# Designs tried in a protein design chat: VHH binders against 2-(3-amino-3-carboxypropyl)histidine synthase (dph2). Part 9

Target 1, 340 residues: 2-(3-amino-3-carboxypropyl)histidine synthase (dph2), of Methanocaldococcus jannaschii (q57907)
Amino acid sequence: MLFKTIFYQKLQKKVTTLFNLETERVIREIENLNKNNPKVIFQAPEGLKLKVEKEIEKIKQYFKQKNINIEIYLWGNTCFGACDLIDNHVKNLNVDLIIHYGHEKLSYANPEIKTLFIPAYHIFNKDEEEKILNDIKNFIEKHKSGGKKVAIATTIQYKKLLKDFNPSIILGCRGEVKEGDVILFVGTGRFHPLMIAYKYQKEVFIYNPLSKCFDKISEEEINKFIKKRILAISKLLLNKPKKVGVVLSTKKGQCRKRVFDEIIKLLEENDVNYLPILVDNISPDILFYDVDCYIIVACPRIVLDDYILYKKPIYTPEEFKLFLKNSFKYKFDEIKEDDF

## First folded at step 17 (VHH; from r4 with K106R)

Design t4
Fold by ESMFold2, fold request of step 22:
Structure t4 (fold): chain B 340 residues (1-340), chain A 119 residues (1-119)
Amino acid sequence: as target 1 above (340 residues)
Amino acid sequence: DVQLVESGGGLVQAGGSLRLSCAASGFTFSSYAMYWGRQAPGKGREWVSGINTGGYSTAYASSVKGRFTISRDNAKNTLYLQMNNLKPEDTALYYCAREYRQPDWRDYWGQGTQVTVSS
């Protein structure tokens, strides 16, 4: 045996995905506050929190070496997207800056406290970048030779890598894609590609930049998802609800008051009793009221991903409208700027 | 909790073969794409191979294509890497990974299994 075998065993360290947390930019923005002992809160998705904890230690060390006082907090509650603005929660702390990782600013959610959005782009090594870009180029060229234009959609982590493809960036609960004959979703997970395939009635392929494999959203998969939600809506047609809980999220990026008001008006016009409910974080534990179902005016993913966890049926506003129209032409709910 | 446990590494002579396994638990294995990476000390990490949820789409780094085969058994929640015609440059810590997803960004990597290829 060689010493190298024993050496490697002693050097084993946990491998982790690298994201660009833009440490220098964060430090510069804190310095630009020009304040003695500024108060800064760091906010991140659950999976980034441990990496941000380490980032905070680096930043604390930087300011300690400069003999500059700084008050840093990590926001310990969930952060699912740019819609999770914490301004109202921390008013009494006189916070000077919020660092919000993993997202870009939403046009319809304006923070009242100065907020720096750090996208946290995935860092691939050069060989990986070359393979990803070539795979996508070859896909585009193959379809172009068959007379089809490919539109690229992706998520924030890959925006920088894919810039030359002019991708549409899927923002949380809203997915608009540029025109094309075929759509290639570059990312992970199947919800966004499925929603896009249904919305645009076009072929949607998936390129997963982590596994570097191609895949496709099938008609069967789309039909199965849509049929499941239409079945849930059909139960309302069979048993008209006597009382409906209407839940409005108070999160700035989800507080769709205009949509809430429309739903209330529709319930009143159809002589359906209701309970209006305000909630910050929507969960099964806090929806225990004596109603037949809930309409969740918030991020649509709460209904579409979590409905099985709730004791009463839950619906998106668009699903409830389908019930009232007696329609089977399913429409995904999306957060839009005019919803507020 | 999500766990990824690699096994099957060891010392092998050049030209030999090894089969790596990655036992997965704490998540619906068949719903996630998986991949293998490797890293020698003092060198950058290298993506090795990936596989889609169903196991019918695979991809390989150019350095291993034709020699390595990725596969999965969704009934056993296990990911595999068959490594043939091993070369000294294949010496590395090999780790399996589950894709991260929006909205939580949680990345999961195993602790790795050492593969050492001698001349």
Scores: ipSAE 0.800, ipTM 0.941, lowest interface PAE 0.8, mean pLDDT 88
Fold by ESMFold2, fold request of step 22:
Structure t4 (fold): chain B 340 residues (1-340), chain A 119 residues (1-119)
Amino acid sequence: as target 1 above (340 residues)
Amino acid sequence: DVQLVESGGGLVQAGGSLRLSCAASGFTFSSYAMYWGRQAPGKGREWVSGINTGGYSTAYASSVKGRFTISRDNAKNTLYLQMNNLKPEDTALYYCAREYRQPDWRDYWGQGTQVTVSS
């Protein structure tokens, strides 16, 4: 009836994706600190922050019931990846534990403050899990029948669901995949599948576990992306920069000092004036210097996802090296262990 | 702001049809995969149908396959769900969703439109 329909609408909670925030594990880790009034900071990607706010309320109630004082903070700035460690920012606060959601620890980024990484796996209902797993199994079997081995790549949210496929876990700043004739990327977005297709020169298919649709990276899509970046590089050849801003991120997982030093050396060898710039968060608002372009020595996705937002052209270190070498064989920049 | 607004729900007799719309704004609609979900009173959420960015790849839950058709008009920033041969068990709040992505993890769901199928 109309009244019951209106009443029903008023009772509906806002629909949201469910992620496993591992409440009990977080509580146990706080208890294991064995401290009076421990200081704990919660850090999360922007899209998880409201869910983490609710998580904090649950944890506060738990410790209140046990008559245990706890000092909890939410890190207000966003967390874009596991490379976004905050320990240097909060060292003076004598923080006992950081809870870092949505990521795993990176081998090349070691926190100085005890940090618990909570992957925040996507919670699918049983029918969804069955469909996703069956879709992927059928894809693998179809290609196996055609004599092709399928390598599975995914992101952290789906790692647990896909464990039996032995997937490569794609990091935002690096895209390494295991051996296979064909690659199936299980996840959302097209940047990493495109990068993988170009890097490995192999067919890359996409299975989106949210829409549950298959797709494929096309040659045209790859060529369009590469053409845009090659065009940006060729503009430097046409109008050589007089002065270049070289930006190094101080975030532990992005502070690629060896790459920075290499770029500086190349600029000096080529008699190009430069301004070395240290920043924590790279944004258009803070890059207002009298330079012709910037080289962003940080996570490559800052350049590749956000370049349109900047008033001056921005480049990855690999892109600028191509300019200096007068080369058009495009190479995606990636964060590597020996960059630091 | 990202916004998803569903419409087209209502009361319909079993065997009837409805067409749901989801008007999208605040993002580049054509760049994102989209999907429909539903939730009947007292039941868990159920994924219904999904569609890729270009609209040529679609998927359906077994409970609706052959009866429902998902589509999109990227020029109008609108997602559709054509629902034919409706059954009482299709009674639910229907909502559209945009895929979340790394690194932001922001999920976006509409508020939903009620579909009620009478026997």
Scores: ipSAE 0.800, ipTM 0.941, lowest interface PAE 0.8, mean pLDDT 88
Fold by ESMFold2, fold request of step 22:
Structure t4 (fold): chain B 340 residues (1-340), chain A 119 residues (1-119)
Amino acid sequence: as target 1 above (340 residues)
Amino acid sequence: DVQLVESGGGLVQAGGSLRLSCAASGFTFSSYAMYWGRQAPGKGREWVSGINTGGYSTAYASSVKGRFTISRDNAKNTLYLQMNNLKPEDTALYYCAREYRQPDWRDYWGQGTQVTVSS
């Protein structure tokens, strides 16, 4: 009650997007540790860090008023997703609890340190909620009258709002969607809807809950994206690499060791020299080795979003396999449970 | 640095018109959906209108539909809100916003431009 009142007062002083950081739940989980000086680390995406800093202030004040000592740290490095677990970095600090904002736990990435995942759901006002829900209901009914079942896909920040539509939640670098004749992606950005349209060979519409606009993924848009990646793969066919950097992320939810080992085996079978590289945070600055290209065994979005920033060509494991098979049937790389 | 700067507000008589502009910089404007919000004295924030990246899909709050028109000029990195047939209840601080995205969750809002509609 008190926390909600103070939070809304700060909103009128500072215009910003409201996310539910679940202050009371975080406090309860810290209390449930039943320790005199628990050590707690807060981890958040870059855009939530200032909001989490203020959350930490509220939590510190709560425990100070109860005369309870608490050791709180903010993890200063970037958090890119639920796959970005920090267990290995902080195990020697005797940390009791990690608060991980903006994501849900992944089935294939189990934290060793007790971790509370706070989804940070977007808080819409009532008029906005009503419009969003009505827009989606009308979309579903329009397609139902045409004999089409609509499957809803969304991202974590809208999961609670859309609960009654039974949405598929796009988790990490995997886009699993429930059955439907058409797909409505509720969220921002066009990459996930594009990937889903290609993967399932279905019509994909977009509803952006911020702009509240409908859109559709076109075949032209899909073909343009796929052509760019096929051209990148074709360059390998024309100039077979002599030496390949194979980059494995050490992030627990991205450390796809089985995929890494498979790629190494394929390189050895094809007499291609390679450099195995371990990296925590993959960036252009740290990939400066004498190789013809890199295979990035991590989140596929690193390749698909950022390839233009790298001095050498970079590929997903699936793209490199397509090169080896001389195949033009493009397949998006995804993180799977058996990759680890 | 991402910057959103609104302009074009002012005092106008009921029934009049104003055109708001939002100058954007520090990001690839054409790649992001944009929207307008407003905050009237003593009220919470209200979503007003949105527009997709290409400018061909728009949406409006029921309170402004038929009177307001959102548009964008991607070559000039500018978002617009044409406001016609203004009413006293349209009095508010109007601000533009850029959609946040994963993975960084960064939200961006302008400082706003005041619109005051007199009777």
Scores: ipSAE 0.791, ipTM 0.938, lowest interface PAE 0.9, mean pLDDT 88
Fold by OpenDDE, look of step 20:
Structure t4 (fold): chain B 340 residues (1-340), chain A 119 residues (1-119)
Amino acid sequence: as target 1 above (340 residues)
Amino acid sequence: DVQLVESGGGLVQAGGSLRLSCAASGFTFSSYAMYWGRQAPGKGREWVSGINTGGYSTAYASSVKGRFTISRDNAKNTLYLQMNNLKPEDTALYYCAREYRQPDWRDYWGQGTQVTVSS
């Protein structure tokens, strides 16, 4: 029993090494505050919170050894992305520094409190790095030999590893990819590849750096997704909503006020009654109002990924526009810089 | 709750075979890429093999290529690792893992099953 516990503990201790939390950088940033008893808040995605907790312990120990007092908090609520900033939530606490893990700063989301963004790069051993890089190189060469240019897209945790490929970094719900005949998405999940495939109307291949496997977004997969959403929209045609909840996120990177205003105007023009709702965190349990459906003016993923969790139909602004225009040409909703 | 439970490990002589299983629960197994890793005593984690969601794409570390075979049964929510021609250097705690995704960054792995290969 003791050996299993020690091994599990060792495995757990070594698991903290999956992501580079840049401990030294964080410490330096805190030291650079040149403040007595600085107040520092750590914000991390749900899956990183426990790892960050351990990191906080290390940091506390470091400063303790130096006889420096620090006031540290772990943010206990959400961190969905760089769009989910907490500066407004902690204004009353006179926070000196926020450490934000797992993302980079968005151009259109500016924290008012000094925020250090830690990308949390995935740590691969040398053998894995070599394999991943070689697999990608081979993929590129194969397509090049066929006269096709490959554009590389990835997520932030693999940015450093793939630096030599000059990849497009997919941040949040923005899928901007450089020019190419074929797109290789390096990352996990299928949401981003699917979105990119639809947006650019190009072949999108996937390389998963965890499994080290290739995959592809098929036309069928795209069509299936679109059909589902079109079906959802078509239900509105069958039963026109009498009252619509319009939900605007207050999160800086999701507070698409211009989009909200546009939607409100459209509803008014079409004599659709509406309930404007401001929400910090959007969840199924908080949307219980006497409306027929909701338009979610926030991250499109809330609708696209989690629509099944909601008791009433939820739509992206673009989807609802399709209804209003009697159009069935599906358009993916994306956060744009001018949305704010 | 997401659970990954490995089984099939044990003591085997060099040249022998083992089949590991990973029972998955608490999530849509067929929607996630899976992989095997191992950790030998005093060494770091090592990636062993991976498989895509549909099971038609697989990958192997150079050290196990040709000897190990990864597979999955999505209907049974089970991941497998057939290990043939085992070597002493294959001795490790073997664990199955699910890919993490944004935005939650949740990485899941099992407790592992011990594989010991005697010379």
Scores: ipSAE 0.901, ipTM 0.975, lowest interface PAE 0.4, mean pLDDT 92

Design t4
Fold by OpenDDE, look of step 21:
Structure t4 (fold): chain B 340 residues (1-340), chain A 119 residues (1-119)
Amino acid sequence: as target 1 above (340 residues)
Amino acid sequence: DVQLVESGGGLVQAGGSLRLSCAASGFTFSSYAMYWGRQAPGKGREWVSGINTGGYSTAYASSVKGRFTISRDNAKNTLYLQMNNLKPEDTALYYCAREYRQPDWRDYWGQGTQVTVSS
């Protein structure tokens, strides 16, 4: 028992990573396979790949010392989220276990191969943790004194730190926040807080746990974003598409078949010609077809973040529906459980 | 490629001042929150100061509050740290860092600039 504790303590002291990759948990899971020469694949977002590579080396060394053979691969392609499962891609390799970093399992995306999800929680030192928690507490108390309830929203990497606040976990494809008068988004970037600000029509404040700064989503910022998308939709009114590419992702967490079918039906009802396209990864270089625009039936962020990279206009299903209905009340496209 | 290059470090006497700069390239600087960290010999990384995208919100560690000032020039893609009343305990490698975001999780920081404060 003492030797195991010393080895794990030595491994913890050299942690140069900002993220908890739960090395011990991964090792235990591999051991629990009770298989000779198990085949394990590691999947991680781009920013974690190099860190995961180091983890793989540690894990290899561990098993080598135990004279246990393991077959390990690092997944070299994308990992955009828990929606981006690779089980179908590696089915022919007889993989025993997938280690998936940076996300939690989605209820509507089930891998067929055993998959361990490692959230990769951000590691803060004690001083930073204290500061972050105190800043948030102070924010909550300030609003409470004014008779306002604060709802906390965050992303997965801060879930553990903020556990006592019972935060809503926000995804890029879905923003569900608990009830409150004001929302505090704890995280980085502005996409998530902007999305939820528009969706809930509440004040959304931002606390960035890296910079430790407060910010706020302004009405102007929201309007600017929405105006751009409305303008994009309006172009369809000026030039009605004759042929539309309808792109469905085969990624389990993005393969919104029901939405796809709905869109197809709408196109048919409106006598719009269409090209149905199946892809795994959606990118500008693979959309070169003789169509006037594309409807992207996948992650909404593909459209919202990357629309400028595409040669032809791309739209979310909700955006295209607005065109068909001649409505300009913008609605964010979100992935729902019933979309599949 | 994203690059962060720190400069302005050096040897200074206690009570002295330094101004650090971080030149950013390879990304839209004005769209990202930035922060300074430091690492003293034999110690872990320590957060020092942060600034929001617009530069109007700033934060400081308790140990440097009132002495350090973070600022940014978005037109020049540069982050600054004015350090006044330096103390020996401020001796460290100072690095600038960009916030990471989903879905890519890419965290970036510079190689750092050495600040040494003599007693």
Scores: ipSAE 0.924, ipTM 0.976, lowest interface PAE 0.4, mean pLDDT 93
Fold by OpenDDE, fold request of step 22:
Structure t4 (fold): chain B 340 residues (1-340), chain A 119 residues (1-119)
Amino acid sequence: as target 1 above (340 residues)
Amino acid sequence: DVQLVESGGGLVQAGGSLRLSCAASGFTFSSYAMYWGRQAPGKGREWVSGINTGGYSTAYASSVKGRFTISRDNAKNTLYLQMNNLKPEDTALYYCAREYRQPDWRDYWGQGTQVTVSS
């Protein structure tokens, strides 16, 4: 009776992370602090938090083996972007280092605590890389043969892969793209491509590196979006607000104080009452005031993506300006360096 | 909660066919690009096929091109993979996945369905 010891080789599910969390780089950065018992905080987008938790475990184990004490925290709140920094929140904790995943530093958002930005590049196997690069190359050549120059835009997670194309990196809610006759956005979602299409009034194609499919922003899609927002703005003309909530985010990369001041001035000039509101994180549940609508002076995506979740109408600063100016030429709100 | 549940796998002889399904819930299925991946024993994850939101654009790995067909029914929140002319090298755990987006970075995939192709 040969007891076939089914060595259930626990297939160590090498949880192959989709993202490069640069463990060694993080460790090196911590070591470079040259501090006894350094205090390190890890901040990551919601989808990366569990992965980062595992990284923390690895890092803790590393230092334990070296008989080095380290104090580590996982930031339990938001990480919407490099605009969402936590240095002010943890100032009283004497933190030595913040590890921020999923983004690159913004020029207009400066942490006061040393912060290491880990882009969390997507990890593709060689076959996928080759396919993606070839697909993009073919796309470029096809358009070139037609006498069109293609500008490439992408998001941070694909920056490394696309380095040879010298892509414009879309950071946050700002869409700056290099010159071209046609734009190819390499990434996921439709917000950035749509914004770019409207902003530059050029054809915008999409290549999704996950699905490996091409797509395009249609004029219909653009028009539909713009019409919806114009309609929202037009409602203000029908029912002029008596009192407006003006919401300013305290997040460093979203605290657009100059924009806020401009809006306040405009409201005063137009004899519109207002309630100034300061918040860290903007959500539907915190906006319950006796106002007719809100102007959100923060990330424009709060309005553009989530407006339906709010009980009262919410507007970007640019949208509300259109109302005040009685203009219907829609302008996308973007965070700029001079907003602060 | 986002859920992806694969079905339709099984044992099939070389040259046979299978149709995989992925039932999606907990998100607006029609708004997301989807893709199939697979993982063979002792190997890493491999991308198999992808489809855009509208279903009119599809892509395939070279190894499965001409044999597999990806499709979706947005009304039913279901992703499909028709696999024809299966080969032993197609043996793997097949999983469906949703694209992740900023700012949440949430990547979702199912538990997978086992496909075994015998010689």
Scores: ipSAE 0.920, ipTM 0.976, lowest interface PAE 0.4, mean pLDDT 93

